# Designs tried in a protein design chat: VH-VL binders against Interferon-induced very large GTPase 1 (GVINP1). Part 2

Target 1, 242 residues: Interferon-induced very large GTPase 1 (GVINP1), of Homo sapiens (Human) (q7z2y8r1479to1720)
Amino acid sequence: DKRLFVLSILGLQSSGKSTVLNALFGLQFTVSAGKCTQGAYMQLLKVEETFTEELGFDFVLAVDTEGLRAPEHSNKSKDRDNELVTFVIGLANLTLINIFGENPSEMQDILQIVVQAFLRMKQVKIFPSCLFVHQNVGEATATDQTMDGRRRLEQKLDEMAAIAAEQEQCLDVTCFSDVIRFDVNTHVYYFAHLWDGNPPMAPPNPRYSHNVQQLKSRILMTATQESRGNIMKISDVKSRVQ

## First folded at step 16 (VH-VL)

Design h1 (from h0 with heavy chain E101Y)
Fold by OpenDDE, fold request of step 17:
Structure h1 (fold): chain C 242 residues (1-242), chain A 121 residues (1-121), chain B 106 residues (1-106)
Amino acid sequence: as target 1 above (242 residues)
Amino acid sequence: QVTLKESGPALVKPTQTLTLTCSFSGFSLSTSGVGVGWIRQPPGKALEWIAHIYWDDDKYYNTALKTRLTISKDTSKNQVVLTMTNMDPVDTATYYCARDYYWGLYAFDIWGQGTLVTVSS
Amino acid sequence: EIVLTQSPATLSLSPGERATLSCRASQSVSYLAWYQQKPGQAPRPWIYYASRRATGIPARFSGSGSGTDYTLTISSLEPEDFAVYYCQQYSDWPYTFGQGTKVEIK
């Protein structure tokens, strides 16, 4: 029975989730990949035997979601969206929260639903990890802007946590860090544009590659830490999905 | 601090069009997740959902009334407008507007006081 | 559409007594709310997400249930609790309300 680390990614439709996963692991997520009833696609990745001891797991299960507020659905559905998010977060050891661009509306949407989902997990004594990936950050983002951005994000997360806590009647939660272990300085990754200019003539942006490597390193670190606890087995996947 | 208020004619003749306005304060329809719904209640009868509009201009209508209904929003004025065509005495009711938040666990969390609309010749 | 059936239609009780109101859905729902309405007033949110009291709602009120069967319970009726209570589902469009239960003084 092989050991499994589950990595999932969550974000709005067409936010570049699959691109991030593909870049991280050299994968090609397609609609032909394993799909669950919750709207998630899964790929099983084998860890090289030489690294299994160091990492503490034998396989990585990468979970790609269809995206929140998918246009394929004509009607909004609280059940659908909440079930999907809860499932994806609940299944994973680590969830990547993907934010595309600087759209405040998108950010708010993601933060609210994610915070609520993590709070639900906390209530059932599930404590997954998360990392935020903020894509398409301009080159001119001075260190100061990034710092301000982080502060704003943290503040917003805390606000969302308070709202969620009230709704969930969780009195012991006052900030996002009460919901999940989180440091805005170490759990948020800013990604440059994938391309240096406008495709198809634009070359790949080296900064993007660097950003991917940084994130990958963090993921592996987190995975190693998670594996030291109660690690999921492949045989457990079916029962967890159902 | 959050309030909604319905306004419109108290009396409408049969076959005429009813236009109701929901004016609200303390929140904005530019905020993600925010929605406003219309609910009516005939005298002495149960509540009936009529229409709903969200921040992203997504609209929903009562199936039976859909052909007669149009809901719209003016974010800059903090208003939602409901039009109902071909009014009939059976449409006599108190009409409420109420706030919804899609991302939350709440249903309609804040209601207006309602406006009575009587359809009579 | 999802049909909500409330029972009983009228519940006549005295102050201090326990009240149990039922709301049954024609299909399974996850999002169910209760509203209290007094004569001449707008409905007031009372319970949301089946079992969570809205802000300011006394502890004597409790919501329970899942799937198709939901219950609003008043452990000990106070004079101000006599009103009409409506359940509503907001799991799927169209949103629908029950026909209401009138809690009246015996």
Scores: ipSAE 0.444, ipTM 0.804, lowest interface PAE 1.0, mean pLDDT 90
Fold by OpenDDE, fold request of step 17:
Structure h1 (fold): chain C 242 residues (1-242), chain A 121 residues (1-121), chain B 106 residues (1-106)
Amino acid sequence: as target 1 above (242 residues)
Amino acid sequence: QVTLKESGPALVKPTQTLTLTCSFSGFSLSTSGVGVGWIRQPPGKALEWIAHIYWDDDKYYNTALKTRLTISKDTSKNQVVLTMTNMDPVDTATYYCARDYYWGLYAFDIWGQGTLVTVSS
Amino acid sequence: EIVLTQSPATLSLSPGERATLSCRASQSVSYLAWYQQKPGQAPRPWIYYASRRATGIPARFSGSGSGTDYTLTISSLEPEDFAVYYCQQYSDWPYTFGQGTKVEIK
């Protein structure tokens, strides 16, 4: 029975989720613009034997998901997205919350539903981790802007947590860090644009590659830490999915 | 304080077009997740959902009434407008607008007082 | 569309008695709400997400259920509880309401 680390990604439709996963692990999730991923797609990655002891797991299960608020499922209300988010967060040891662009409105798009899902997990004594990936951040973003961005995100998360707490009737939750272990300074990653200019003529942006490497390092660190506790087995996946 | 208020004609003739406006305060349709729906209730009868619009201009209509309905929003005015064509006496009802939030667990959490629309010759 | 059927149509009870209202969906739903409506007033949110009491709703009210069967329970009726109660699903478009249950004084 092999040890498994489950990594999932959530975000709005066409937010670049699959691209991030592909870049992280050399995967081949479909990244076609306009094509909607339906449900969740999983790839099992074998960890090299030389690293299994160090990392504490034998496989990584990467879970790519359908984008939230997908137009293709417009006949479905919030139920579908809620189910998807709950499933993905519940399944994963670590969930990447993917935010596209610098538009503050986009930041808010999925925070409430995600926070609620984490709160629900807490209620059933599931304690997954999360990292935020904020993509397509301009290079001209000064350190100050990043700091402000982090503050805003933290504030918004706290607000969402309070709302979720009220809705879920959780009296002991007042901020996002009460829902899940979270530090806005270490759990939020800002990504540059994938391309240095306008595709298809633009070369890949080296900064993006660097950002991916940083995120990957954090993911592995998190995975290693979590593996020291309650590590998921492949046989547990079925029960986890229910 | 969040409030919604319906406005429009109290009397409409058959075959005419009804235009209702929902004016709201305390929230904005520019906020992600925010939506406004229209619900009607004939006198002494049950509630019926009519139409819905979200912050991202996503629109939904009652299937039976779809061909007669148009919903739009003016974010700058904090208004949602509903038009219903070819009115019939059977469309006589109190019309409500109500707030929804897509990302939350709530349904319609705040309602207007409603406006009675009578269709009569 | 998802059809919601409420039962009974009318429930005649005395203050202090337990009231049980049913809402059955033609298909499985996850998002179900209850509204209270008094004569001449707009509906008021009462229960959301099947079992969550809206703000200010007394503890004597409880919502339960899953799938296709949902229940609103009033443990002990108060005079102010006599009204019409509507269930609504908001899992799928189009949103739909039940026909309502009138809770009246016996």
Scores: ipSAE 0.246, ipTM 0.761, lowest interface PAE 1.5, mean pLDDT 90
Fold by ESMFold2, fold request of step 17:
Structure h1 (fold): chain C 242 residues (1-242), chain A 121 residues (1-121), chain B 106 residues (1-106)
Amino acid sequence: as target 1 above (242 residues)
Amino acid sequence: QVTLKESGPALVKPTQTLTLTCSFSGFSLSTSGVGVGWIRQPPGKALEWIAHIYWDDDKYYNTALKTRLTISKDTSKNQVVLTMTNMDPVDTATYYCARDYYWGLYAFDIWGQGTLVTVSS
Amino acid sequence: EIVLTQSPATLSLSPGERATLSCRASQSVSYLAWYQQKPGQAPRPWIYYASRRATGIPARFSGSGSGTDYTLTISSLEPEDFAVYYCQQYSDWPYTFGQGTKVEIK
């Protein structure tokens, strides 16, 4: 009877030994279990008892892919990536899409897979929430946080949605916001160094914490909404994963 | 290529108001965590930080100079403007603008070449 | 405000020698940077976050320290290293600089 919020983290980057939740929440979660299955690494995180009533759930299942790659050599590899992403998105209450760096080819590949997966979820009446975290590498890659960068991302998502809609024959889809609830201004977050494998080097400006807290607050708002209507028990998630 | 360039008068009379413009390219003040600071250096003397502005219009001033300083930005023009009132010969210095990047982590990571302002009758 | 005191004021050394520059803060700080400046030039970023080298800075430069005591070390001086070095704290407003240490040819 324990309540579970499922948070998926997708990207072309390995999640390694760290959880994004520790980078964002620190002491609010403890790791209870971790498993690797079907190319996804799953961590069960226990919500500390002081927060369970505020949040409305007892556990978070963090689901990381081990590395989403789109090699240009094999349709079998793309089919496996599509299946993995569809599974991970279908399992999740909220999906964080981690875009790392400025490589447009890698960004387009992951966006195409993700948009296709969300469209398939719409067809089976599953409506997960989505946030984008754009982690820019180095000083040059971190400068693309303008409205122009948000508009370019939105245009790419709309393009991918239109392509996927024709492939899936979904006549009512013309843009990405037709697929899921999405606002490029509130669902996209930019960081140069939100999380990595080294000890974190904290910036001195205290308003860095505000940017991090905005992401944290959006995640918690989504989790609170899910606890009111469709948060699952751990046993239900096991059946869904089977 | 990230660059900053200071512009303004080379000579100012005592009591006049100095206006300096920092024009930059290769980055934007619409980017969260980015700021521009002003630092001055009297001839043969140490560096002195004087003013700072962030992307969200948060502003900081050197306490000894605060009543004489105003800093502002125009994000669409990629400019930061510093105004300093009631100039005195002691304010003769090279004035630099410099970038504060990623919430200050890298200190001032890019500097302009500076502009010498002489205050003399 | 936080006062940074650099010592010595001048280091007269020969190429190949080790240089040790000190920066002492009047209060504990967590964020300290070093800049190199040559005559007629703007300061150049050298070290940030006490110990991290800026882009392109040679490995012979290292920064260390915490709290109130910080050090810039040049393991073996090269001719291009003779300059003035400034420390700067960026923990609290107003940001402040040290008075500089001039490293010059003996």
Scores: ipSAE 0.018, ipTM 0.524, lowest interface PAE 6.6, mean pLDDT 75
Fold by OpenDDE, fold request of step 17:
Structure h1 (fold): chain C 242 residues (1-242), chain A 121 residues (1-121), chain B 106 residues (1-106)
Amino acid sequence: as target 1 above (242 residues)
Amino acid sequence: QVTLKESGPALVKPTQTLTLTCSFSGFSLSTSGVGVGWIRQPPGKALEWIAHIYWDDDKYYNTALKTRLTISKDTSKNQVVLTMTNMDPVDTATYYCARDYYWGLYAFDIWGQGTLVTVSS
Amino acid sequence: EIVLTQSPATLSLSPGERATLSCRASQSVSYLAWYQQKPGQAPRPWIYYASRRATGIPARFSGSGSGTDYTLTISSLEPEDFAVYYCQQYSDWPYTFGQGTKVEIK
């Protein structure tokens, strides 16, 4: 019975979720503009035996998901997105919350549902981790802009937490950090544009690769930490999904 | 304070088109997740959902009434407009608009007072 | 569409009595709401997400249920509680309402 670390990703449709996962682990999730990920797609990655002792797990289960509010679906129902988010967060040790672009509205789109899902998990004594990935951050965004971005995100998360707490009748929750262990300075990653210029003629942006490596390092660190506690077994996956 | 108010004709002749306007304050349809729905209630009858529009211009219609319905929004005016064609006496009802939030647990959390529309010759 | 069936159609009770209202869905739903409506008034949100009381709703009201079966309970009826109660699902389109249960004074 092998040890498993489950990594999932959530985000709006066409936010670059699959691209991030592919870049992280050399995976082959569908990233083509014409194809939408339906539901959840899972890939099992074997950890090299030489690293299993150090990392504390034998496999990584990467879970790619359909984008929230996917336009390809004729019927965007609350149940669909709620079920997806709950499933993905509940299944995973770590969930990547993917935000595309600098538009604040995009952040608002998924934060409430994510916060609610984490509250639900807390209620059933499931304590997953999350990291935010904010993609397509402009090169000109000085360190100052990033700091402002973090503050805004934290504020928004706290607002959403308060709302969610009210809705869930969780009186002990006043901020997002009450819902889940979260530090806006260490759990938010800003990614440069994937391309240096406009595709298809633009070359890959080396900053993107660097950002991916940073995120990967954080993921592995988190995974190692999680493995020191109650590590999921492959045999537990079925029960976890149910 | 969040408020919604329905406006339109109180009397419509059969076969004519009904145009209702929902004017709201205290929130914006530019806000992610925000939606406005129309619900009607014939006198002494149950509630019936009619149409819905979200901030991203996603629209939903009652299946039976779909061919007769058009919903639109003017974000700048904080208004949602519902048109219903080929009105019939059976369409006599109080028409409500109400606020919804897609990402939230709430259903229609704020309602207008409703406007009675009578279809009669 | 998801059909919601409420029962009973009419519930005649006295103040102080317990009221139990049922809402059954033709399919499983996760988002179920209850509304209270008094004559000449717009519906008022009462319960959301099956068991959450809306703001200002007294504790004597409770919502419960899952899947296809949902219940609104009034532990002890107050005079102001006599009204029509509607359940609504907002899990899937089209949104649908039950036919309502009238709670009337015996």
Scores: ipSAE 0.353, ipTM 0.781, lowest interface PAE 1.4, mean pLDDT 90

Design h1 (from h0 with heavy chain E101Y)
Fold by ESMFold2, fold request of step 17:
Structure h1 (fold): chain C 242 residues (1-242), chain A 121 residues (1-121), chain B 106 residues (1-106)
Amino acid sequence: as target 1 above (242 residues)
Amino acid sequence: QVTLKESGPALVKPTQTLTLTCSFSGFSLSTSGVGVGWIRQPPGKALEWIAHIYWDDDKYYNTALKTRLTISKDTSKNQVVLTMTNMDPVDTATYYCARDYYWGLYAFDIWGQGTLVTVSS
Amino acid sequence: EIVLTQSPATLSLSPGERATLSCRASQSVSYLAWYQQKPGQAPRPWIYYASRRATGIPARFSGSGSGTDYTLTISSLEPEDFAVYYCQQYSDWPYTFGQGTKVEIK
């Protein structure tokens, strides 16, 4: 019946719900009341009718995870995080990975879970896409490190993909781009303060809004490319989750 | 570690052209959202912004000085160059270059030490 | 062009007192910064975005305000705080500075 694009968001600690949607989409979509299940907040966004035929979908389901690594759950929290991330990635056509440059250990844990989940999706013929949003909290030189940050991220992803491939005995995987379609130059976005503060600070240079619009456009482009033959009807989404 | 340093002549005669160079390290002007501005301060007077250049060569000039100013960058040498024509004694000032980081959000977050330019016969 | 008017021109206070510096803009602005400058030195970034302290600035300094009226407050004046403080708007080109408020220790 109606065509659905599923967008999931991981690693968004303090916002946990609608902040990414508001920062990227604002009032462009008609939103419905959200639904939270097992730490995932879900919102249904209706695409404006004038765009539905060109884009190839009628609705976007935005799935936003609440903070990973809940402090209340000792040994159980690692398994819960793995289970939640696998579920969210398995449901999604596109996953946004929020990365903070200040905590390498937390980032390492999230990346390990994410890479393994994408490898599992490849093995069951689910082909999700991935974009990385690198939020460099507290760094004055974040934009100067963009090239080095991309290289370091790519190297880490490749290492994790190779390790996961060995564990899963998948000989056709030697780097992260073998797991999913990924280009570190076009699939990684850098913001210092996208979600900073309450309310968030916006830079005065109008070209900053262009940088945010580039991320939004990439998300919509991915959705359009998915709609050319891989996007599911709402009735089919239930089967995919299982 | 980020530093900026101004260089140029300490003494200029009226009507001559002043050329100042801002040499910096610890950041690149090829990075999106980064810029360098020039600010001057006549002895005993307030600060006056005079020119600005961004990574993409977008440029801005103080309205009163615009016809006399040219700002340019050499990204490979980490330099920004300011040229000011037809110098006059009222242009005597300490000239600073300063970094505009992250699309202006932090204003001028790092300044050079400044260079005094005296315009006299 | 946006004119910034700082008041008072000079503020003479003793250590431990609260200092309040005003910056008024001729038009509404959203981006305002404060700089500290001591004799013979370059200006130092102090406050940006009206209320955010630059790195290393003591908590006794706070910025506030919106629209046309902005304030820099020093909750308890220390001897090292004497200097000239400039406000700067960076909302519209050309960027402009106030004329400065000199804070001097009695």
Scores: ipSAE 0.035, ipTM 0.551, lowest interface PAE 6.0, mean pLDDT 75
Fold by ESMFold2, look of step 16:
Structure h1 (fold): chain C 242 residues (1-242), chain A 121 residues (1-121), chain B 106 residues (1-106)
Amino acid sequence: as target 1 above (242 residues)
Amino acid sequence: QVTLKESGPALVKPTQTLTLTCSFSGFSLSTSGVGVGWIRQPPGKALEWIAHIYWDDDKYYNTALKTRLTISKDTSKNQVVLTMTNMDPVDTATYYCARDYYWGLYAFDIWGQGTLVTVSS
Amino acid sequence: EIVLTQSPATLSLSPGERATLSCRASQSVSYLAWYQQKPGQAPRPWIYYASRRATGIPARFSGSGSGTDYTLTISSLEPEDFAVYYCQQYSDWPYTFGQGTKVEIK
C-alpha cells in the first residue's frame, strides 16, 4: 500500500557505486532496511514526508550489484554479467549505469551487455528507463562530456543496438532510441574524477554540489513519471525479486 | 579540440571604451560548471585577473576595475564579450580569455593566444 | 584580496640542477595553481590543486605545500624549462597571481 520506485545501479566495479548513492540520497532519505539477495544488494530508502506528495512515491528500493565485470576479460565472466544485468534491468523502473573512463575496453563490453539486456526487455514488452553516469573522465578524455563526446557515445550505442538487433533477430531496431527512451543530452551525466570511497578532489566552486543535485533531480523526475504510470506496492516488488 | 581566440582593436585612445570578444569552440557555456575568464598582462609585468562569467550567468569582476567592466555571453554563438570603459595608458596589456572547466577545479586549463591592446593618444 | 609573493624573483641555474620556487599567500588558501610562460606565448597550465600536474607535464615537476606556503620543484632542469613561472590562487575572489619567478640559464 506504500508506493515504491525501484532504482537499479550497475557499474564495472563496486568502487564508486556507494559514493554515488551517498551523494544522491544521503541528504533526502533515511535508510529503512538493507538486504543482499541473489547477488544484489538492496537498500530501502524512505522518502522524507515533505517530498512524498510531489514525487508520487513513499520509498525507493535501490538495487546495487557488486562489480558487474572483472577488469580482465573472460568468457565465463560474460555469462554471469549477462544474467545479472538481465535480472537488475528486469527488476527496475530506472537503471543507473556507471561507466568508468579509465577502462575503455571494459566500457565497450558493458555497453554491449546493457544494450542486449534492454533489447530483451523490449521483446517482452518491459520498457525500463536508463541514465548513464560517466566517472573518471580525465583531461585526456574530456571531450566525452562535450557535444562531440555525447555524439560519439550515441553513435556507439546505436551501433551496439543494431548489432544486438541482428543477434536477437529484432530487425525493427536500428538505433538505441528504438530500444529504450533515451536522449544523450539529458540522460548522460559526466564527473571528471572518481568517486572511489575516498573523498574526490572537491572543486572550489560551490555549484559542484548543484551538479550532483541536478542528477538527483533527473532520477526523481523519472521516478515521478513512472509512478504516475505504474505504482508498485512493496509486496509486488518482493514477488518480482524471487 | 578546445580553442579560444580573442578579438578586438589593437589601439584605443584614452577615455574610449574597449570591447573584446572571446570566440571559442570545442565546448559550450550551456554545460554546467563551465566558465570563461579574462586575464591581462601589461608588457613585462605579471598576470592580472579581471573578469569571469559562468554558464548560469554568474559574473565576477576584479575589485579595482569593477566600475569600468561589463562581461556578457552569447551561448548560441560561443562568445564572451568584455567591455572596459574610460581606458587609460596604464591599461595597455595583452588580454587573454581562458576556460574555467569543472567548477574551477583546474583553474584556467585552456588559454587563448592573447591580443595586445595599446592605449595611447 | 589575497596577495601571492613569489621568491626568488630570478633563479639562475644550469641544466641538470634542482630548482625550488616559492609562493607565499597572505592568508590560507587550498586552491593554488602554477603556470609556465615563455616570451610571446600565453601562460600554460602546469600544476593545479597545489600538486596535480596538468596533462603532459613531465614528472620532474612537482608541486607541494598547504596553507600559506607553496613550492614548485624541478628535480633536474632541462633546456626547455627556462621560463617564467607564476602561481595563482583560486580559493577566493578576486583570483590573484604572484609576480613570477624567472628561471634562467647561468
Scores: ipSAE 0.029, ipTM 0.517, lowest interface PAE 5.3, mean pLDDT 75

